VH-VL binders against q9umr5. Designs and how they scored, part 348

Target 1, 268 residues: q9umr5
Amino acid sequence: SYKPVIVVHGLFDSSYSFRHLLEYINETHPGTVVTVLDLFDGRESLRPLWEQVQGFREAVVPIMAKAPQGVHLICYSQGGLVCRALLSVMDDHNVDSFISLSSPQMGQYGDTDYLKWLFPTSMRSNLYRICYSPWGQEFSICNYWHDPHHDDLYLNASSFLALINGERDHPNATVWRKNFLRVGHLVLIGGPDDGVITPWQSSFFGFYDANETVLEMEEQLVYLRDSFGLKTLLARGAIVRCPMAGISHTAWHSNRTLYETCIEPWLS

## First folded at step 17 (VH-VL)

Design xe49 (framework fv_acimtamig)
Fold by ESMFold2-Fast, scan of step 17:
Formats: C-alpha cells, structure tokens, sequence
Structure xe49 (fold): chain C 268 residues (1-268), chain A 123 residues (1-123), chain B 106 residues (1-106)
C-alpha cells in the first residue's frame, strides 16, 4: 500500500502538534504507517542541532531498514533542517519524498516572539553577538541564525547551517552531497503569511543579501556551485515548490487545503 | 500587561447553549494557544480543550466532544467557547487560559488566566 | 482515564515547610504543573515542568517528581500561601487535574 511516513517536529513542539496531519493522512491514505518522533520535545528542542541529528538518526534507521520500498519524511520548521542533515549524513537512507514544511533552509533573520521569550533584551540586529559565540552555538535556534549584515561571522561561527549548505568547507562535503542526492523528491512548502520564518523565502532556499533584498534559490552561490545538489535535483525534476498564502507558522500541519495541495500528492 | 477579560455571568436552563468570550490584550494574540478550563462549585479544575488563534484549529477533551465548539476572531483578539445541550452539572466557573510559550501547543502549563465566567444551569 | 490523587487538606504552622503530594501511576515519567488558587480568584501557575518557577513566584516554592509521586514544597510558609493547590499532567491527549489540596496556615 503506502510507504511509511516519518514526521520530525520543530522548535518547542511534540508529536501532539501533528494530530490533524495524521487525521488527514489516515483519511486519504488509509493504512499508512506514520511515526511522529517524540525526541527533543519542548525545551529539549533547544539542544544543538547536531545532537538532535544524532538522536533522530538512531530513531529513523530501524524504520528505514524495515521499509525496502522507501519512506517519506515530513519535517516541520526547525525539523526541516534536522532532516536536511539526516539525508546528508546517512549513507543508506531510502527517502522518496522529503517534504519540508515551512523550514528556514537558508536560515532565519526574524524579530519574533521566540526571540522576545528566549532573549528578551535582544533584537534581530544585535542577536549575532550572542548566536555567533561558542555559548550561543549550544542553542539550536542560533545554529541557523543567519544575519545578512554579518555574513562573515555567520560563515565562521555557524556550527551547523553553513556546513550543511556547503557555505563553509567540511571534510565530509562530497559524501554529504552524494547522500542527499539519493532523495526522490524535495517538496518545499512555505508562504508570505507564516509570520515567523524570516524571510519566508528561506523555505524555498531564498534569502536576504546585505541590503535585505531577497535573492531566490537560483541566485544563491550554494545553488550555482551545486554545493549539496540543489542544481542537480532541479535539473532532474526532483524539486517541487508549493507556496501558499494565508497560512501562519503554527497552521502548516493543520490546514486541510495545504495538505491536499502540497503534501497528499507526494505520499505514494 | 497581559490580560484575558471574559464575558459576564450567565443563567441558563437545561437544554440551552452557552457562549463565553475571552478578549486578550498585552501580547500578540496569534502567537499563543488558548485553553478552556472549568470548575464546578467547590470542585476541582477540568480541561475542556485548546484552540490555535492563528490557525483556528482545535482539540477537545473526549468528555466534551460533540457538545463544545471553540472559535476565534483575530480582528478583536477574542476566543469563544460554546457548550450546547446544557445540564445542571455544567454549572461552573469557565476560564480561558494561555499556553506558557509562544507558537507551541506543547505542555508548558498555563501562564495567564481570565477572571472566570460563572454559568448557572438550573430549571 | 488517568487519575491524580491529592490529600484534601494540609495544615502547617507559619514558618514551617508545607508539602503537598500528587499521586499517579508512573507520574515521574510525566511533566507536572502546579497551580495556586485563592478564594474567588483565578488559578496562578506556581511550578511548571516538575520544578521550574515562573518569573515572580517566590523561591519558597519548589517541586519534585519521581516514581508515583510529585511533590510541591513551600518552605517558610506564610499566611498568604493559604490557598487551594492543584497538580496537573498531560495524559493521552488530555490534561488531568488533581482534586486539589486546601493548605491552611495556622
């Protein structure tokens, strides 16, 4: 029948956040085995992303091993970055569809209520002082903080995003690229009314330049250099873009129209 | 600064429906999930359900499924809880309460509560 | 249906330590939150996730949770601490509250 689906949550989330998504899948693809990973829930979602990647890897290996026809990943918000790294570090993944649900694939530069709660005296313009320190890099949100006015600091200090995007050299880059390229489909979902992911085009590998002008994926050096395989994936027709207006950050996993339009078609 | 202000007390007859409002101020309304909790006279607290003010998605305690409906109006920063087919045992103070962390329906506890709405159901 | 058991009442002298228990099967595997409710007032969150204090809650309040019992501890108990206290857990897609404990400071 249908390939198993593995769901990876975002910042401060748990499996409970996906109750509606699971209902939709059960309605349209009855019999699908869906595993929502209850790792790094709530406060633990702040742990360094490489630590989370290691833990999620341990959980997905037996699921993938038992599904010779392949699996699908649905990865929400911060979870989309975890899944990016999983696909790169796993020499033997058998992922068909990687569905990235409003994830900051090129990073985050937003003045949101997360920042007010976590760093009450900080603004997006000065958070680089915290995030690009060794202490700051022990927090997941700082692992993908991408200040376009301090790109030199981002490239030097980012222990996670700059490495998985191939923006800074790493000994394993060639192997990571080969592993990532085994994915069947990269389904990118996001939209202008998200209100958290800033710029929202980060969900589609677009991002700010130094003047806060958004440059789309095809204008990014990581795409042009094919650093981890985006250009190759696009050329083989494996990238799907599904933008939708009117959806706020916490509604991507609970909107039926979004599910039917952007997710359902990729759950073979 | 953060305030949740609820509608006034009501008296209802069995079989009628109840609709309580909770107006939020002092924070970004759409950033925090909202819960509804009730308390019968001299009794403990009972969770009724949760609503996402930004996505308008809900989840209800099993006991209230089929009788409760939660809605929101973003233009007025207000959540509503409607309970139908009222019985005398529905006599209670009804509270709205905010989730303890932005953008999460995770179990952080409820950090701010409305003042409560007393509803009396009697024949 | 998960059940939380609290004593109906606890009495302590001013300045003494009050302990309020919350019993539940394997409750140590759950996150426990505690609320204080004074007569005619709304509940106030005093402890979340077993042992964390919200901003503004005095250091006198602490919590623990292991095995089958979670405990709210109030050291140097004051007259103003006289209230009903409720424990709360998340279980199987619902929140469960304890029956409440009336704390009397005499």
Amino acid sequence: as target 1 above (268 residues)
Amino acid sequence: QVQLVQSGAEVKKPGESLKVSCKASGYTFTSYYMHWVRQAPGQGLEWMGIINPSGDDTDYAQKFQGRVTMTRDTSTSTVYMELSSLRSEDTAVYYCARSGIPFSDYDWGFDYWGQGTLVTVSS
Amino acid sequence: SYVLTQPSSVSVAPGQTATISCGGHNIGDKDVHWYQQRPGQSPVLVIYEDSNRPSGIPERFSGSNSGNTATLTISGTQAMDEADYYCQVWDSRTYVFGGGTKLTVL
Scores: ipSAE 0.804, ipTM 0.906, lowest interface PAE 1.2, mean pLDDT 93

Design xe5 (framework fv_acimtamig)
Fold by ESMFold2-Fast, scan of step 17:
Structure xe5 (fold): chain C 268 residues (1-268), chain A 123 residues (1-123), chain B 106 residues (1-106)
Amino acid sequence: as target 1 above (268 residues)
Amino acid sequence: QVQLVQSGAEVKKPGESLKVSCKASGYTFTTYYMHWVRQAPGQGLEWMGIINPSGDDTDYAQKFQGRVTMTRDTSTSTVYMELSSLRSEDTAVYYCARVGIPFSDYDWGFDYWGQGTLVTVSS
Amino acid sequence: SYVLTQPSSVSVAPGQTATISCGGHNIGDKDVHWYQQRPGQSPVLVIYEDSNRPSGIPERFSGSNSGNTATLTISGTQAMDEADYYCQVWDSRTYVFGGGTKLTVL
């Protein structure tokens, strides 16, 4: 009997995006109960991430309660940040494997077609003026916008990412860290050919410094200070890194080789 | 400006195969999912399937499963739709259409359409 | 199989409001898109997700969706609005289109 799997989608997605992933799971782990949460689909994926966390929390509680042996999370793109917050705010989660599928865990600083679609005249260099306003923080994509040239504004204005990463103080930081540390495995997946997540190493808790040089997870202040438990998880052997080249952003959930290599081993 | 330019009209015999092309320009080809829709003479629109130009993954309407194949060529920014074992009832105008949201196969509506390719299947 | 029902034709005088219905079981729980198609031409998206207008579509086009009926409303109807109009929804794993409504102005 396999543990149930809960899937959380990304920006502008729905459960339809995971049809191939569900096919793969059914082939390798027949009988697995897979729930793809159809909350905050499409345009609603732009709602503030804390609002999404509340909605997804309500949905996952009964699933977790029915599975005392534990559950697995597969969280794609923006959904990986929702799952990060869920694991921190839930003092009773029973998540075994948290599989983060090309998620901007340290934030996003990319000039992508999402940006052109949402803010047609904006560039990554000037988006900080919009995102770090109170109005901008009402949009999910701005909740994890991390401009390395305006890190002071990011730290002060980010209502979501800076808080869950422990980059800015919060009264609940200690309990959030305790809750997050209950996860069995943190499986990080991403790659250089993603084309959307910028820098791609954000999926592995790496990020740009002020000169746009990528510093890996172990060089990040949040890791060194163990702000939410990454150093403790790594020491425990609970962090798995699975980079793969040749996979574009919309292909992570539909690539069989990726599934077999990075996801399948963690779905006990 | 965004344009989808399709191949020219074709006449086919029953049992043959059809291959229609749709060349995209004016945007990043790999960013938007592409759909295929057909319209029989004097009839309404019928969805055939979807292709991810970036990942080459597809999904087809149940009616066309086993007969339709969608492919893409990123070097020419072109998607293709092949329909095999043609019947007279496959006579239709075939359209490619772009989904209106980047990096998503979500239900957003089709914001740009090709000009259509008329295919007549007759003996 | 999910079915969308549209009237075959609607006639309106210039400057008047045209209303085109799209009936479907619990259609209010779905996102409805509307397309305008002139004879021999490709469809043009005029409304997406029930009530949103693409850039370039006049403000006189509006949409609503509740219960079992979605509605496309064209205020101040002009001769150039003569066309076939199709509603569309996503149902499970396929798109379903209405049968189309021919709008005649004048």
Scores: ipSAE 0.809, ipTM 0.904, lowest interface PAE 1.2, mean pLDDT 94

Design xe50 (framework fv_acimtamig)
Fold by ESMFold2-Fast, scan of step 17:
Structure xe50 (fold): chain C 268 residues (1-268), chain A 123 residues (1-123), chain B 106 residues (1-106)
Amino acid sequence: as target 1 above (268 residues)
Amino acid sequence: QVQLVQSGAEVKKPGESLKVSCKASGYTFTSYYMHWVRQAPGQGLEWMGIINPSGDDTDYAQKFQGRVTMTRDTSTSTVYMELSSLRSEDTAVYYCARHGIPFSDYDWGFDYWGQGTLVTVSS
Amino acid sequence: SYVLTQPSSVSVAPGQTATISCGGHNIGDKDVHWYQQRPGQSPVLVIYEDSNRPSGIPERFSGSNSGNTATLTISGTQAMDEADYYCQVWDSRTYVFGGGTKLTVL
């Protein structure tokens, strides 16, 4: 019998995006109870991430309670950040595999069509003026906007990502780290051809320095300080890195080879 | 300016196959899902299917499953719809339409439409 | 399968307000989009997400959606508004169109 799987969607998404993922799981792990959470769909995905975390938390509690052997999370794009916070704020989560599917774990800094659609006159170079305002922090995308040229503003204004990454102090940081460390496996998936997540290495906790040179996870201060447990998880052998080339942002949840290589092994 | 320009009108016989093209310009082609919608003479709009920005993920209306195939050519910014085993009931204007939000298949409406391609299927 | 019900036709005098209904079970829980199709032309998105207007669509177009009925409202109706109007939602695994309403402005 397989552990239940909970799926958390990304920005502007809903359960429809995961139709092929569900087919793959049913083929390889028949009988698996898969719940795709239809919360904060479409425009509601723009709500502040802490609001989304609270709503998803209320939905996952009864699912986890019914599965004493544990559950798996598959969290796509922005949804991976929701799941990061869930694992930190829940004192009693029983998550075995947390599968992060092309999520901007260290943040986003890119000129994508999401930016043009939401803020037609903005560029990545000036979005910090909007995102690091109190008004901007009421929007999920700004909660993980990480401008490497204005790191001082990011650290002071980010109401979500800087806190869950332990980049700025928070009274609950020690408890959040303890809770996050209960996860069985942290499975990181992403790749250079995603086209949306910028830099793509953000899905693997890499990110730009002030010169826009990508530094990998092991060079990040959050890793070196073990701020929320990445170094401890890596030492336990609990971090799985599964990069794959040739996959665009909208294909992570529908590519069979990706599923078989990076997801299927972690669903037992 | 966003434009979707479709191939010209076609006349087909029952049992033949149809392939309609839709060339996009004025936006980043690889950021948007694309739809195909048809309209029989004097009838309403009927959704046929959707294709993702990279062209490697599709979903088709149950009525067309097994007869329709949607593809994209990123190098020419063109999306295609092929319909096989044509019947007289397939006589319609076929439209391509851009999904209303980038990088998502969540329903945001279809914000730009091609001019339509009239396909007549007659013996 | 999910069905959207629209009246086949609505007639209004120039300058009057036209209302076009779109009925569906619990449609108020869905996002409703509206398209205008003038004779011989392609559809044009006039309302998205129940009540939002795309750039370039006149303010006299508005929408609402609650319970089992979504409504497209056109105030100060003009001859150029004469067209077929379609509502559209997503349900289960498909994008569903209503049957269309012919608006006549005379």
Scores: ipSAE 0.777, ipTM 0.902, lowest interface PAE 1.4, mean pLDDT 93

Design xe51 (framework fv_acimtamig)
Fold by ESMFold2-Fast, scan of step 17:
Structure xe51 (fold): chain C 268 residues (1-268), chain A 123 residues (1-123), chain B 106 residues (1-106)
Amino acid sequence: as target 1 above (268 residues)
Amino acid sequence: QVQLVQSGAEVKKPGESLKVSCKASGYTFTSYYMHWVRQAPGQGLEWMGIINPSGDDTDYAQKFQGRVTMTRDTSTSTVYMELSSLRSEDTAVYYCARVAIPFSDYDWGFDYWGQGTLVTVSS
Amino acid sequence: SYVLTQPSSVSVAPGQTATISCGGHNIGDKDVHWYQQRPGQSPVLVIYEDSNRPSGIPERFSGSNSGNTATLTISGTQAMDEADYYCQVWDSRTYVFGGGTKLTVL
């Protein structure tokens, strides 16, 4: 029988976004128990990410406890950051495959209509003034806003991403690293045609330097210092990179070829 | 100044197919989901389906599954709805409508609607 | 097979409060949207997510949703408010519309 699959959605999403993904899983792995978590749906997806982590943690604990053979996580967009934190704060998770579907793992620095809707007069160049305030950090979008021109402010003000990436110190960092390293496989998915995640290489732990030149994962201090275990996972053969061109942000969960190439092989 | 402009009225015979267009302006076309809704004469509104911002993901109401196809042309900011195997009960005004929040297929309500396209199916 | 029930018509005098109901099983657990449609015109969103007004909609329009009934309330009703009103919810994988209520202001 197949391990259960837990799905965590992204910003302004709900379980409805995964209708095609569930159909694909049912076709290739019939009998798989798939739970799409309907927590922090729609507007509630703007709640602070630590609040979301607590809520999702309460939901996943009984599912994991019921599946001693292990579970798989499929986490989309912002949901991938929630899953990153879940794997770090849970000292008893039994996740085999963590499949991160176009998630801004090193943060976001792009002008999108999400920002125009929430902060109509903002641009990527000036959003740091809002996001790195205490008020701004009450919005999930700001928890992973990573302005490469104000890295000092990001490191000091980010209440979420800088901490889970080990870019700023935290009392629980050593325990979080130990917990995260229990994951069987870290499957990273993303691509150049996403159109929302900026830079798209953020889905693979790459990010802009101060000149907006992308540095890949192996050039990041968090990797070189092995702050939360990326270097150890890579050495263990546990990191899978699956980039695919031609897929937009809202299509990662509905593209059959993407599913067959990048997701299906990791759903034992 | 968001605007959705639909193609003109059509008269069809049973068994034919129709293709209605909806041209968007005044916003970033590639950031919003679009829905199609129809209304038979003197009747209420009926949801037909949804298409994502890039046009590579769709979902259709069960009643129309197998007969409806929705597509997008991002170069012209136009959404299309095709309905095949037409019957007299397909006579209706067809509307395109935008979802209110960018990149979201969640239940937000439809903030802007096209003017409607009357399609009459008769022999 | 979720069904929304609306009265077919409601009549009020100018300046009075109009109340339009939308009945559905446990509708209070859903988000309800309301549309106004004048003859020959497209629907206009007047209330979204139970009680929120879009920009440009007069404060006279308000909504509530609890238990098995959602309600659209129009205070100080004016002649311009004459229209058909439709409630809408998401159920499982589809949108469901009520049958519509014709509001007459006389």
Scores: ipSAE 0.821, ipTM 0.911, lowest interface PAE 1.1, mean pLDDT 94

Design xe52 (framework fv_acimtamig)
Fold by ESMFold2-Fast, scan of step 17:
Structure xe52 (fold): chain C 268 residues (1-268), chain A 123 residues (1-123), chain B 106 residues (1-106)
Amino acid sequence: as target 1 above (268 residues)
Amino acid sequence: QVQLVQSGAEVKKPGESLKVSCKASGYTFTSYYMHWVRQAPGQGLEWMGIINPSGDDTDYAQKFQGRVTMTRDTSTSTVYMELSSLRSEDTAVYYCARVSIPFSDYDWGFDYWGQGTLVTVSS
Amino acid sequence: SYVLTQPSSVSVAPGQTATISCGGHNIGDKDVHWYQQRPGQSPVLVIYEDSNRPSGIPERFSGSNSGNTATLTISGTQAMDEADYYCQVWDSRTYVFGGGTKLTVL
């Protein structure tokens, strides 16, 4: 029998987005219980990420409790950050594989149609004025906005990402690190043709420096300081990197080759 | 300015196939899902399906399964809807319509519509 | 299979309030969108997610949705508002449209 799979969607999504993913899982691992959480769907996906974490936590507790052998998480885009926080705040999670589908793990700094639609007069260069305000931090997308030219504002104003990455101190940081380290595998998926996640290497814990040069995970302070356990996980052999070119942001959950290469091997 | 421009009216015989085009301009073509809706003369609107211009993935209303195919060409910012095995009851105006929120196949409503393509199926 | 029920026609005098209903089982738990279609023209989104107006839609258009009935309300109705109006919901894996209501302003 296979471990249950819990799916957490992204910005402006719902369970409908994963119809093809569910078909693939059913074909390769028949009998797998897959629960796609229909919480914070559509416009509600803009709610603050800590609010979403609380709601998803309440939903995953009974699922995990009924699966003593463990569960797998598949978390798409913004949902990957929700799952990062779930693994940290839950002192009793039994997650084996955490599969992160093109999630901005180190944050987002890009001119996308999301920003054009939400803030028509904004550019990536000036969005920090909105996102790093108290009002802006009430929106999920601003919770992981990471302007490399205003890192001081990001560190002081980010109510979510800076805290879960251990970039700013939090009273629970030691417990969050201990909880996160219980994960069996951290499977990171992303690619250069995503078109939304900027820089795309954010899905692999890489990010821009002040000159907009991408520094990979091993060059990040959060890795070097082992702030939430990345260095420990890598040393343990628990981090899997699965980059794939030719896949756009809305296609990660509907590409069969991607599924067979990057997801299927981690669904025991 | 956002525009969806559809191909011109067609007359078809029963058993033939139709292929309607919808050319998008004024926005990033690959950022918005596209739907197809039809309307028989003097009748209401009927949903046919959805296409992801970025990933080329589709989903069709059960009534049209096996007869409808939706495709796109990113180089021309065009989506296509092909309907095979035409019957007289397929006589309708066919519309393409854009989802109002980028990168989402969720239930947002359709903010821009093509002008419609009248297809008459008669023997 | 989910069904949306609309009256086939509604008539109102100029300047008066027109009310168009859209009935569906527990429709208050769904997001309802409304489209206006003038003769020979494409549909135009006038209300999305129960009560929100797109940019460019006059403030006299409003919507509500509770229980088993969603409602499109047009205050100060004008001759230019003569059109067919369609409600729409997402149900499971398909969009469902109401049968349409012809609004006459006389």
Scores: ipSAE 0.810, ipTM 0.908, lowest interface PAE 1.2, mean pLDDT 94

Design xe53 (framework fv_acimtamig)
Fold by ESMFold2-Fast, scan of step 17:
Structure xe53 (fold): chain C 268 residues (1-268), chain A 123 residues (1-123), chain B 106 residues (1-106)
Amino acid sequence: as target 1 above (268 residues)
Amino acid sequence: QVQLVQSGAEVKKPGESLKVSCKASGYTFTSYYMHWVRQAPGQGLEWMGIINPSGDDTDYAQKFQGRVTMTRDTSTSTVYMELSSLRSEDTAVYYCARVPIPFSDYDWGFDYWGQGTLVTVSS
Amino acid sequence: SYVLTQPSSVSVAPGQTATISCGGHNIGDKDVHWYQQRPGQSPVLVIYEDSNRPSGIPERFSGSNSGNTATLTISGTQAMDEADYYCQVWDSRTYVFGGGTKLTVL
């Protein structure tokens, strides 16, 4: 009776992180078929995002084919970017609700423990030298590294985020926009206490300008130009914003109040 | 530096309840998950469960579901593990151990361990 | 239920290389962590994610993981390396530990 739910995890993550989410769904929507995709787990989450998109695409096709009523996506952190690309490259997706859990939709620019582990001697101010090289673009985190002080390098070197956001031209942009616009609801979730996603407003399509002042979605060129359909979705009433304070990055999938407020209403 | 200090040894009778504490210092308490692992005399390590100190997120091993409860007190940087309906088979050294939160806590291993709390359950 | 199999004991002479195996079905697809436990002491993480050493662990310790076997290797084994060694993985619903291997240096 309920539409199936497909879950896509984040950086250095696996299906285990969603144990509580599965329990919440089972309690409020008993009988829901939930598939947590166990692809690109742990260190494999560092593989280039286009490679991950291809693998996840192959996994979701049979699930969507068996659900003529449609499916829901719940995509966490980096996984939200994978889902953005899936919705654009699939001519035949039947996604109703795309629920983005604290995903850096406009990119990442922050000194987090993830970066300290991968690049111990690097600060956010100099990571552009690594990320915007061809070698750096072979790592998923660099695919959405968005240095607001080197926007020209980001636009020229980003092999993933600049393309799916329509910030750099691509032959498939018109088709990607049409495909993305088939989504029923875009549910954006995030908050100021996340501690990893920087700026946290990236989860709501806000981002830093060159002075590190956050500009919200409606001030972004990608929104104003309607590059991949955000303005159209907002006008259609299809964008839901659900910010919540007090939630750290690893708790979005395990907080009952967040689930009841931001996720549960969009699972039909 | 990083230190996990557990409460002292206890002797319990069957049917009683146990509550072990683990006080953390030398790092940001809410930035690391805490696990509980036990070891019966002369036996191997057995995972009991996990708690996220920044919230109320807990997950328990199936064997202990219904009689284990993990809690935390952020004001004292302390986690607690309660085990009810004790049996002689619950005689063990109980350890707390931490895992980094910014990374998947399921991939990083247990980097620091408490000194252990010996619990003897006998009539 | 997923099971990790370790030899119950391994003996080496001082200065020799000790090899401790950890067997599991398709364990090469999992991240394997290794712990050292000396008698009466808490476990110490010596290898995480198959082959990485935590700060403070000597270079003598190394790990590998492929197919159905993960291996902890201790080169130039010293008397201080006498301990029980446990491998550990995450599987589906729980953290699984191997039964432990007692390393004797004689």
Scores: ipSAE 0.000, ipTM 0.442, lowest interface PAE 13.1, mean pLDDT 88

Design xe54 (framework fv_acimtamig)
Fold by ESMFold2-Fast, scan of step 17:
Structure xe54 (fold): chain C 268 residues (1-268), chain A 123 residues (1-123), chain B 106 residues (1-106)
Amino acid sequence: as target 1 above (268 residues)
Amino acid sequence: QVQLVQSGAEVKKPGESLKVSCKASGYTFTSYYMHWVRQAPGQGLEWMGIINPSGDDTDYAQKFQGRVTMTRDTSTSTVYMELSSLRSEDTAVYYCARVDIPFSDYDWGFDYWGQGTLVTVSS
Amino acid sequence: SYVLTQPSSVSVAPGQTATISCGGHNIGDKDVHWYQQRPGQSPVLVIYEDSNRPSGIPERFSGSNSGNTATLTISGTQAMDEADYYCQVWDSRTYVFGGGTKLTVL
């Protein structure tokens, strides 16, 4: 009787990353059909996000079609951006709860070991030269790189995030907004001790201004303009914010207290 | 200069427990998952389990489930592997090994290994 | 449970090409990693994800993986290449090593 749950992983992940999450769901909601999508695993998670969206779309269509009562999405880290785009491009999605686990919804601007490993000669201050090139936009991590000191380049060159956030115009923006607004609940999860998502408030649609001062969701132009429906969702009471301290980036899917507090209540 | 330095050799009796340490240096300890692998004398490599140094979550091979416990101490950049109810067939060199991609427990190659800890279990 | 099969030993003359096989059901759909272990030493990663070579590993090491067999190839084999070689994959929720192949250069 529980709605099926679809899980979308993050950068360099696979279904194995969610073994503890699946155990928690089985304990609290026995009989739930949970599908963790094994697409774009490992290094394939670096493929352009629009390519990943197409592949995940093909995988979720039959699952949603078999569940007329609706489905829930749990989308971790980079996977939360994939799910943002899925909800926008699908005219017929039946998603009840979209649970975003520490996803950089307004983008990423941080000196992490991902950056050091992938672009060892770069720092966050100069990565814009790579990411905002056509070549750089072939990497998923560059699709949501949001340098607050070069916002003009981000708005012009971002092939993914600026478009799904309505920060740059797109012919499909009106349809994407209507589709996204079909979601029942937008559950945002994140916290100050994540250590990877920078700023951590990006998981709650907050982000840096040009002085690296964090402005929260309600101060963002995308919210104020209601570019893809955040203001409308908040007015409906459909946005849930669940911040939690003490959780590192790789622990969001394996912390029992986090699951019980932020995820379990939304798995009808 | 990434290094994984393990504790010294031990001799144990059947029924006792062992606890091997692996101290990491030269990289951000909490950014890389750590595995434990053992090798019995003259035999091949055998995977024991994985630990997340950042989140303290673990997963163990079925053979060791109920006998093995992996823990970490972020203040000393050290992972530990404890094996209880020792038997003679637990005589082996025990290795810690780092996965080569940050923040990922996917099927990556192990780029750095500790020097190994010989544990002899005899009556 | 998933099983990887390797020959127990392979012999090759110096300067010749050595090939070490790793057999597994549909192993071509998996990522295969290869380790070199000299007596009394820790394993060393020589090939990762089927065919990629870590920094510091000589160009004479290469790998391939298709169907039911992954192969480690060492061209121009040298005495220093004498060691045990292990292939490795993960399957579902476990990591599997092959039994190891002793390479003798004589």
Scores: ipSAE 0.817, ipTM 0.909, lowest interface PAE 1.2, mean pLDDT 94

